# Ledger of designs, part 302: VH-VL binders against o27280

Target 1, 266 residues: o27280
Amino acid sequence: MDSMNVPEVLEIKRIVEESESVKTFIFSWDFRREVRPGQFVMVWDFRDEKPMSVSLIDPVRSEIGISIRRVGEFTDRVHGLSEGDLLGIRGPYGRGFELMGRDILLVGGGIGMAPLAALADEATARGMRVDALVAARTADELLFLDRLEAAGVNISTCTDDGSCGFKGFAHERLLTLEENHDMAAVCGPEPMMFQVMRILDERDVPAQLSLERYMKCAVGICGQCCLDDTGFRVCAEGPVFWSQELSRVREFGRYRRDPAGRRVPW

## First folded at step 11 (VH-VL)

Design Y51 (framework fv_acasunlimab)
Fold by ESMFold2-Fast, scan of step 11:
Structure Y51 (fold): chain C 266 residues (1-266), chain A 118 residues (1-118), chain B 108 residues (1-108)
Amino acid sequence: as target 1 above (266 residues)
Amino acid sequence: EVQLLEPGGGLVQPGGSLRLSCEASGFTFSRYWMSWVRQAPGKGLEWVSAISTGGKSTFYADSVRGRFTISRDSSKNTLFLQMSSLRAEDTAVYYCAKWYIGRAFDIWGQGTLVTVSS
Amino acid sequence: SYVLTQPPSVSVAPGQTARITCGGNNIGYESVHWYQQKPGQAPVLVVYEDSERPSGLPERFSGSNSGNTATLTISRVEAGDEADYYCQVYDDSSDHYVFGGGTKLTVL
């Protein structure tokens, strides 16, 4: 990665409303700067800069998409933008998902389906069989179902409140699924990912998990995105990790870091 | 102690068959993809075959496809390579190797020599 | 099929830095792994995922990967570093592991 990273000012080409709280912003992209599922970009609204996962990668149309959930002041401002407006984008950063085998299980919770939707496109394009378990608290928070169906993905859903599909948590639904996969990819709240990882480990399924922790420095100078037990830096070495790497991280699934680097319970 | 032990090399006539085995100890064998990698005398490393954790997915280099069959028996912690229609060009030291992060190999067997000659 | 290109040999004086390259089309997209092999021995993993080191390996071994070239760097070279070095990637489009042709490091 080049240390001379300057945001490029790009025009919002299209906006897709995924739900009441989630929008996907689509930009033209020069694929001389390659981007892989699981990587992120820094989005700059000319006041603040935040990391966002890439949710659409389309080299045929020369486009990328970035899905953003409305959770605070920065994301509220970005959600107020329209097609034709400008945002600064720099990146991509981080290690993307690494594929292997003939079939893959995707387990996504909420906005965690965003990087997995891009992965689903790549996996189906290379001929893999893709099964996706899409989890959310309520039916209206389930994301990318139409896009996954259009791609030929086999979809299972679950909601905490039972408003769509299985009533319960992702790991409870996973326990009712019996097919063994060559690999899995997981993204969502850390407590969910921890429970899912344990089940996949017991089933001998190698898995990659995406940890989208708070990031202060995209070039790896500051250790605020560092995982204590292993010394991994999410912005430099992540956000995607193999489950074998995460089994030694004591704070995974128990604690997170705030923007100041302080440990906070989930 | 983490190790891979490869008994069962030897001398075989061209057109013959031979089965290699690799016994794993010191780690949970069933949790990892496994591969065979070979090295002809004085030459470089060449990947031969790989098998998924459950054994349902197998992969082969173009040079051995249709002639070699990889399999595993997790109850015995053993990886196999059944070689048929052997050629002089198959003469090599054969290593079994364990999957590692990034699709690398962290643990290798000591190697077993297979000589194919008339 | 994907192809990795290594120089057949590299020579370096003791205490200096050796650089061994691994060329591949858009290899910066791949995770590159490096193995050391001494005569009569099995290969040993010395660098994985471009720049990570296995536990117990000297800090003198490091790696980088960008564009079309990955590089294994061995600083403060010792006579005991003399060996063949191989790069390796996984080609996910074919599910094939691919090795470079190997580089013989000679410490003069």
Scores: ipSAE 0.739, ipTM 0.875, lowest interface PAE 1.3, mean pLDDT 87

Design Y52 (framework fv_acasunlimab)
Fold by ESMFold2-Fast, scan of step 11:
Structure Y52 (fold): chain C 266 residues (1-266), chain A 118 residues (1-118), chain B 108 residues (1-108)
Amino acid sequence: as target 1 above (266 residues)
Amino acid sequence: EVQLLEPGGGLVQPGGSLRLSCEASGFTFSRYWMSWVRQAPGKGLEWVSAISTGGKSTFYADSVRGRFTISRDSSKNTLFLQMSSLRAEDTAVYYCAKWYIGRAFDIWGQGTLVTVSS
Amino acid sequence: SYVLTQPPSVSVAPGQTARITCGGNNIGSKSVHWYQQKPGQAPVLVVYEDSERPSGLPERFSGSNSGNTATLTISRVEAGDEADYYCQVYDDSSDHYVFGGGTKLTVL
């Protein structure tokens, strides 16, 4: 949205192994093309193109990072690449997170911690107090803990199996935390985000949520980026939404749509 | 009916004090950041102060810092601006305004005139 | 602090398109909001988040934002559109709301 909409072929400068299934690919970046946390890029391996959230924004080193989870054929191919190999990058696209206040709560699940890690860097540089609730199924799937700690973030963890921190789901852990924040940002599985949003709404905490599932229309080649009641186009108007925008969408947290437009429960 | 009502301002001498109030109705006041925005006669809009939903965080324009105090009472759906050490340059219509998506203002009070003059 | 620059006035004939600009360093990375103010009245939000319209506002009002310039566009201008228009952003680095100086739209 903020670019020329033409892929630039970039060399993979560095690869960071975040977990067994997640890698961060780091590229040199010309920051005359501004990038904000919450935005995404289209990654092109010269065969297929997929949207990926920006997880590192480092103007000092002139670098961006893109964190990719291994989930299918495209991501398997990209995970097989090495430093020095080439990828096409275009973007950034979408609206980023908007910050306000002196403290922020980040609630992330799985790979949803990727855009929140970039946001944590920006919030910390801005002088905000950052609390992060990092959720995953198991301890080995918790992402960016060392990076968050190095940034001065106050970290709480929870895992479904109890292998690290609180045993249970993100919203259950959130209920045991009493401190309210000036704002919150949430990214992860949609059912988790829905439950967290409800708690934050009850606590009068304004929140932004990132809906990564709808990024595939960045070039306008499909229509599935629309939300039910509002007609929001996630790739044009998202992926980041204020909770006040999402609270009026019947679809959010309750069901998704298949390729034929039929409702499918979570 | 969603509205913000400001019961009125006044004439104050330089160095004096005045408290403004803004009463909300038709929406859940406690859910939103609130601000004060002023406009000197014949001039543009100038943001003055903002307060978070719980009242723990307050923000001020450089021109009023240390002299004005914003506060809220969610049980009364009321926003306040306590003004002290008033100067002639503080003469303006003062609006309370409700936070909206993107950090806009969707609902504004009718405005209350504060005149600082000898 | 962050500064927004607007032309002090813009004149347009009825039925034509008015364009009011709002200049700011890297303003395209911020969300821009626009307000209409008529004499003796409180401001009214006419565009938020660069290009979104509040419910009930005519489609004649639209917005854009890229690079260093945001623009409010009013198509098929009517006499009733004569007013002062203000752009506004939130400066994340200072937690300050920032308004432009305002533009007087005159319908000839």
Scores: ipSAE 0.808, ipTM 0.906, lowest interface PAE 0.8, mean pLDDT 88

Design Y53 (framework fv_acasunlimab)
Fold by ESMFold2-Fast, scan of step 11:
Structure Y53 (fold): chain C 266 residues (1-266), chain A 118 residues (1-118), chain B 108 residues (1-108)
Amino acid sequence: as target 1 above (266 residues)
Amino acid sequence: EVQLLEPGGGLVQPGGSLRLSCEASGFTFSRYWMSWVRQAPGKGLEWVSAISTGGKSTFYADSVRGRFTISRDSSKNTLFLQMSSLRAEDTAVYYCAKWYIGRAFDIWGQGTLVTVSS
Amino acid sequence: SYVLTQPPSVSVAPGQTARITCGGNNIGSDSVHWYQQKPGQAPVLVVYEDSERPSGLPERFSGSNSGNTATLTISRVEAGDEADYYCQVYDDSSDHYVFGGGTKLTVL
């Protein structure tokens, strides 16, 4: 049997409350199944199954963490669970981030900091210098600042309302940062990612972006997880893409797909 | 159309120096990491050196570190490899190569032969 | 220090399927790329990111990567496929590009 395609029922070992709307669920993990930053797992509450990015990868403690934002019925139920309760985990799936160079810029918006927090741990462990631009609507929604600081990451913040750090959007804050990096990694709302990508392209910084679109079924077995123009499928070929791959996708940053597959504006 | 052109190469004595160049056309050279890859006569491909887009970060195979220097002039779409303290085992065809998705190489120069012998 | 192992040669008849392997410790966690090189010519990228094909390459070329082995598969082999084939990865820990030793494909 392929162990990746069979859910394993795991006990919630620890829950970290990251904000009023975000919790990280920590599980013991057998690292004979390798997990890389940028990959996702299917989380099963014995009623519904949803894809979630891995936000903690800790081989020393033999733990993984999955950060979940409360946005609907499934996530409301999962947020109601306690330490000792059970969840099904299947995976990991998807392409992880690919590192190169001596320094990396991370640009994360909201829950998009979750996969980037795991990447920050990997990058620092490999001796890279890590700069992170952490963006959110308000100070209360900035995620993983303590964890990034503990990892030795150089942190810049911005909030839409000005409640912490720079007042404005991630791309506006990025324009005030002049340091050039060997690569960048970006995860957050698609409109933010599009603006950030354009700035990084102009600065000749190769970037990877994590695009968590319509992962309705694992391993790309459904036709709904498709970008237009290129034919790339997030479940099969993503969720992490190089900016060179995304710059040719007409839909990226402009349109999204509803559950029926119809194109709708952001 | 899209190409990397490598003028140069030649015969050098052991301990000598030689500079290779590679001129890019048909794509935006400044946006990509660039590498040098060599191939000794009848042997396989061996990566030699890489340079970041801005030129601030350079990387070298263990066999050439301290002897070779990679550099770029993006305003002239040109990649360079300055080779010093050359050895007989450096005899090879040298290719410049452009970064591609996944850290592959999609565009290669035609190759230039460097022969190190007395 | 990372080493990729390829068989030195593979022989196949026209119309058959050729399989060229690339062995590496936990290579399934890396992105593997494949190059074709004909005598006197520069290498040509034929597969990247394990299984993706560059624009213009025939669908006869495919790839897979799992565990300790990546494989380049060439179906319905033609005489023109006779060449040396190299696998390649990027070693994140050292920032080194690593090539396999190459496999000579002979079409008999």
Scores: ipSAE 0.796, ipTM 0.901, lowest interface PAE 1.0, mean pLDDT 88

Design Y54 (framework fv_acasunlimab)
Fold by ESMFold2-Fast, scan of step 11:
Structure Y54 (fold): chain C 266 residues (1-266), chain A 118 residues (1-118), chain B 108 residues (1-108)
Amino acid sequence: as target 1 above (266 residues)
Amino acid sequence: EVQLLEPGGGLVQPGGSLRLSCEASGFTFSRYWMSWVRQAPGKGLEWVSAISTGGKSTFYADSVRGRFTISRDSSKNTLFLQMSSLRAEDTAVYYCAKWYIGRAFDIWGQGTLVTVSS
Amino acid sequence: SYVLTQPPSVSVAPGQTARITCGGNNIGSEYVHWYQQKPGQAPVLVVYEDSERPSGLPERFSGSNSGNTATLTISRVEAGDEADYYCQVYDDSSDHYVFGGGTKLTVL
């Protein structure tokens, strides 16, 4: 018996509307199943099962939060649920973020801020100085700003359209910031992460990047969790990787895999 | 070949000072946290100090804090440990070690013996 | 002030399985790394992040970590495996690396 591999049917205690397309679903959690920022769970709506990053870890309230963006049939159904409804949850799975040093940088794009919000909570609780660069297409899609501010995080924003903060992309904003950090954590669209990684590499800042695209392989039933030229299995060694490993991967930042395993450009 | 070479070591009297160096080759030294780990004769491994990339943050074991200073020159691929106010209890083989995934150490220097005696 | 406890010695015959334990309060929540050290030599990383093996290491080396005990398992032990073995974690709260006291593995 492995309690982590058996779906537990949990009641939705609270739903937070993060944006028009993102909701955080909050559940009671037994912290004997340890959860670290950067890990994910399998969410089961009694029809389909999908991996979702843990965005809130609250041992004081005995709660976890799972932030879900509406992008297809499964997520559309889950978004239709209400407080009191039930979902199956199993996990956690995957390698979480590791903290090191005194000063850290978080760079998040869109829903990629979800696992980074959980990391920010842990880092600030450890007494670290946390700087966060929060990026989105428009102001309405910036996520977790109030929560990050409440945690004591130093926030910079950028939007593609200039509706909030710097007008431009995350990597363009990062180039205007010359703060030295002991480590960085990055999560967002893969092209954004690739550009950010290159800047951090030039600045000699070790970075951890979350590659969430192949998490469905976490249960060992899918052969699509391979990076193009190295054979790395995201579900086995990820989803969090250090930049030193990703710099050797030809596919990173250029291609993704569809459900059939075909190489598709970003 | 990925390598850490530690020239130096020696015999020092109590209260004396000594600087250790560790030269890196075969990898991009500037991108890794580096540490010093020591081992007293016949005893186990004890972490001494760590330094972040670029030298921005330094960390020390309680036993050496205020007496040892870790530093690096990434342009020369060299890690240093300046040891001051040396005690007999500091007698050990000192290893430099490179950070690895999960905060392990994958590459170690050959070790340099520091003997503190009167 | 995290403390790791290892047995001082373990003896096995060639071809048998050696198990070396590393005890720590709630160590299952930490990543544990294992090092092999032969006399007069620097330590060599043999297992990292509980169960991962560095490239080039024999498949005979494996690890596990749960609750209050992490274990290094060496299957089909060979004479060349005779060495001291150390476990190691990183204490996030103090930014300190912590080593166990070491276990001497004797073959034969």
Scores: ipSAE 0.359, ipTM 0.739, lowest interface PAE 3.9, mean pLDDT 86

Design Y55 (framework fv_acasunlimab)
Fold by ESMFold2-Fast, scan of step 11:
Structure Y55 (fold): chain C 266 residues (1-266), chain A 118 residues (1-118), chain B 108 residues (1-108)
Amino acid sequence: as target 1 above (266 residues)
Amino acid sequence: EVQLLEPGGGLVQPGGSLRLSCEASGFTFSRYWMSWVRQAPGKGLEWVSAISTGGKSTFYADSVRGRFTISRDSSKNTLFLQMSSLRAEDTAVYYCAKWYIGRAFDIWGQGTLVTVSS
Amino acid sequence: SYVLTQPPSVSVAPGQTARITCGGNNIGSERVHWYQQKPGQAPVLVVYEDSERPSGLPERFSGSNSGNTATLTISRVEAGDEADYYCQVYDDSSDHYVFGGGTKLTVL
């Protein structure tokens, strides 16, 4: 690794509680190292290092934010930290979202709204019309609604249990929405993204999708597991992919890998 | 096989008009942004115009804005470029080109020569 | 408007490696694509997304992109590689596709 890949020990400047299970950790950032929505950083708690998408990019305040959901040992430890505590950050890594056109649809599920919140800020600053479909299992897991509204985003919601907005899955809600967008960006659970991609493909809307499972490989150190059926190293160019790339990946939306590397249905 | 066919081209006097067409086959035309790219004799490639999949958004190079209109007819798999107020500097081979990953162009038409002279 | 700068010409002997550069401000943050154009023919995509090759293209074609310079590398150059080469990016701020001025590769 070159000097850009060495972890910097940064002080947690501010913590925003997004929900009971999600916090955004905000750090001062030197924007001589450019960071774009859809890129990730490696977060190091001095025991383990995990990839996390950047959810806030604010060059005016010289800050970045990283939103973390409590799901296991590492994230539980990080959630126990306070303002003033230190974390190691290296990156950014991966290829971020690219914007094109005048209109964008964002479709986010759960913590997948984190990179899309950063993208929403960039798209609105660029003068694009932004519509967001925010999906979660329950109302308390819908993220960034106030931030998206403050940015001028047109918001639709859905929850599996019907506790907020449309009752059902993201792809079911999408079928009831007007589709006149120049592009879309999608981030969330892989089965959700697969269903959404199918609808966007049918509606002739080009989409970029962010795949968390490929973040480790985006730095170019993952071997054979990154090759797809076309010989393209999907993981090495991630985490963001155009839907055309993912339509050709046989495992997308069908299988995941367990710790032993075996194919497991979703 | 995937192809873009550009029938026609022509000789037009300055101030005149001409419509170019590009017919797509071998792929689902309606799913892709399309562009026109031109090349003056002995010169480099210059992007001219682009159109979104639904045709609702159109984009133009500064040199042609207000004079050229890009459009598409997905039922006929055809891309159009309506050129008006043509100038000598618009003389070029015009290529239609299909969007690809990263906003590259993977499929190009064979090119059609437009000559603007008195 | 975003500007891409290429050398007007590059000469190389058969069997050697040709390197064609494409300069742009923070171009390492962009996705760079490369086209080969032979006389009287339409351009052909030879490298996309900085370093990816389309199916059917020789492995001799490769690319890199970092800082202010993207590079198309053609290894073990053959006479048939003689052509004009163009780099291309999309400028998000203007919604414009931007091409470099082109480089004529001469195989000696």
Scores: ipSAE 0.596, ipTM 0.813, lowest interface PAE 1.9, mean pLDDT 87

Design Y56 (framework fv_acasunlimab)
Fold by ESMFold2-Fast, scan of step 11:
Structure Y56 (fold): chain C 266 residues (1-266), chain A 118 residues (1-118), chain B 108 residues (1-108)
Amino acid sequence: as target 1 above (266 residues)
Amino acid sequence: EVQLLEPGGGLVQPGGSLRLSCEASGFTFSRYWMSWVRQAPGKGLEWVSAISTGGKSTFYADSVRGRFTISRDSSKNTLFLQMSSLRAEDTAVYYCAKWYIGRAFDIWGQGTLVTVSS
Amino acid sequence: SYVLTQPPSVSVAPGQTARITCGGNNIGSENVHWYQQKPGQAPVLVVYEDSERPSGLPERFSGSNSGNTATLTISRVEAGDEADYYCQVYDDSSDHYVFGGGTKLTVL
């Protein structure tokens, strides 16, 4: 049976404060509806719906977690909720990450570590060696370090301001890492992902990148789903794409589109 | 032209050895996982082995584990399958195949017949 | 080990719709790919990731995947569609690529 396209009203079982601006909301989940890392759900606060990546998948405890960064009216309202309050959840939707090989690199920027934390759990459970490059603007915005460490992940950090780890951007830190990997998974700001992808392509490391702006396209809510110059259909494949697909998309890392479809620089 | 070329198979006695090769052209070979898939005469497709881009990770079907070794030389755009302790049931057309999205195979070699008999 | 089950044969008249099934436990959670193989030729990818078509493939080929059954659908069948068809998944638990046994499509 496929997942129903009607929101299920779920009680917030637990809230984990990840940082000043990020919380993980944990719900009981019936795993007859399978959820994979890289997939997202639509979160409904009974006024608006927004797509959110699944950051915790725990079939032993029958729980999922959804990590939400406070950036606007919807997320401010959700952040104001308490344990015991209700949210509507529908999904999961979209293409999840695929694991390949024995050595994997995760590169996450800010909230982009959320879906990668779920992937790290799966990869380590499979016995893979996991290296994670966790990037943020400041030390306070580095997410999931304790969870990744507890899972046995080898962690490298970088911050734009140098407040933790390497001082600089994710792609600059990646250039100092000498290990070759069987695959990589990348999630974060699009300019960061573009630069990281270029380095991984040069190193012959196949990479999967998660593009949050295409999550609405995957559920049929779309003002952004255009064919590019090559005829590539981005909306059907999202939010996770292989680097070989994105290298053919002219706008990736260069510009985005507003709701009317006009080009807007990053 | 995007292709995988296999230079030909052979006849080998049971217990013997044979090395297959597959040369890639028209794409950046070093960026893709590669596999060997075989097909016994009149039978279906059976996956044999897979190798990661850097050759660090290799995987084998249970029927060939310990007898076959997959390897690659990405500087020469070539995939290899070293077969040892060959059995009659290893008789098949062997295809090299290139990884595609979702772990599909989009490009296949023309196939090389390996016959194991006395 | 994961097992994919296909009917050994399907017959259809020209212009009709052929449906080839691929059964597997919880296969709806897997990415299913489909290959066409004509006698003496290498397989050709016709559907990947359940329902996506490679560039240049006729729109007559489509796929679906839910629950325990994936289906390859060929509409307005032509004589040239006569071939063996194989489904395929990757089983993460065993690190194995798994093929179905194949279905021979006969166009009457």
Scores: ipSAE 0.290, ipTM 0.721, lowest interface PAE 4.7, mean pLDDT 86

Design Y57 (framework fv_acasunlimab)
Fold by ESMFold2-Fast, scan of step 11:
Structure Y57 (fold): chain C 266 residues (1-266), chain A 118 residues (1-118), chain B 108 residues (1-108)
Amino acid sequence: as target 1 above (266 residues)
Amino acid sequence: EVQLLEPGGGLVQPGGSLRLSCEASGFTFSRYWMSWVRQAPGKGLEWVSAISTGGKSTFYADSVRGRFTISRDSSKNTLFLQMSSLRAEDTAVYYCAKWYIGRAFDIWGQGTLVTVSS
Amino acid sequence: SYVLTQPPSVSVAPGQTARITCGGNNIGSESVHWYQQKPGQAPVLVVYDDSERPSGLPERFSGSNSGNTATLTISRVEAGDEADYYCQVYDDSSDHYVFGGGTKLTVL
């Protein structure tokens, strides 16, 4: 029988061009294997395998979507594929986002909006009020604005260069937004997430954050997926963590790991 | 030391009212959702009510909705449960409980007995 | 509303392994937490987030969660483990905390 640890070869049903550098690949999915926002899958192009967050979960159409940013050889090859082509998919892996309360703040940077777009769909479906702060370096790199708007999400934007919305960083924009949310979810570059987490902690907003940089080992067999202060293995225990868990991790927002496990400053 | 202290309990007649309080110390009370959980004599745990950090969102079990009101005063590190229209089936030990990772409860009060009887 | 089902009682000999189940529809997609309660005392969190242990709890306590069943496993059981055990989830569709009915563990 099927195993989550064996890739299934699936046909690309539809490709959505999200931006010049991001595409969403849509596959038929058997929802006997449950998928939650914040979980990831391993995508295999029959040469290399990489972790990718699930960005669309649609049980009505029996589809999942996986959003991929073009950043290297693997993702360049995958971006060269067409509808009808095949990819290996295994998973899902990791713990997903957990919802609570009547309203949620989403703070996403770049491709970090991918898992948050799936979360926005779930939150709106269960009747939550959703506010999203979408951040990117430039207007052309803002992701999922049309999808979020269609879902009824209240959107604020910011860009580093000021080409859309607030000119500045996500945490600077957050300081100008309403302070009272029942919870928050954050995904994006780790330095951005660290600054956002600190503001949410000061506002007494419980938050969940996704550490995508450690999603290289789907089942926790890679020693590099270890967090210093707690001994967590992100691929087994994450990638989604509550801010209470991350506030004790010296590494978060300050260091990353190279292949040898050595600290490298951001 | 991290703790939740529930001063007192009480005997109240059916249809009566009673307010419970829970005093927090050793942690930043304002940062956490708080709940009330009760346990009738010889029975299991039953969640009663929860309140968000800022106090704007409150949630209730169907059995107490419209009769109980949860509130908090973060300046005094105190959680309250105002109970009205009390029934014999509300007789229970009431615990206050602090939110934890995964939406668990890590810190519990010692419990206060509420008896609804004539 | 969401319902969690536990066996009313489980018996185990000292030094053996006790397994306490918590049944729920698609409970494997939820985070399950476990509490130990001794007579006259408040509950104590022993496992959270399916399989995590709070600081200070012995390694003998572990958990798993998949499909329709979550399980609390207590290895090398001691007399002091006699207690009622409760599973708990959060039903995010209703914003309700849900407890199982409890399991009395007896160590013979």
Scores: ipSAE 0.798, ipTM 0.902, lowest interface PAE 0.9, mean pLDDT 88

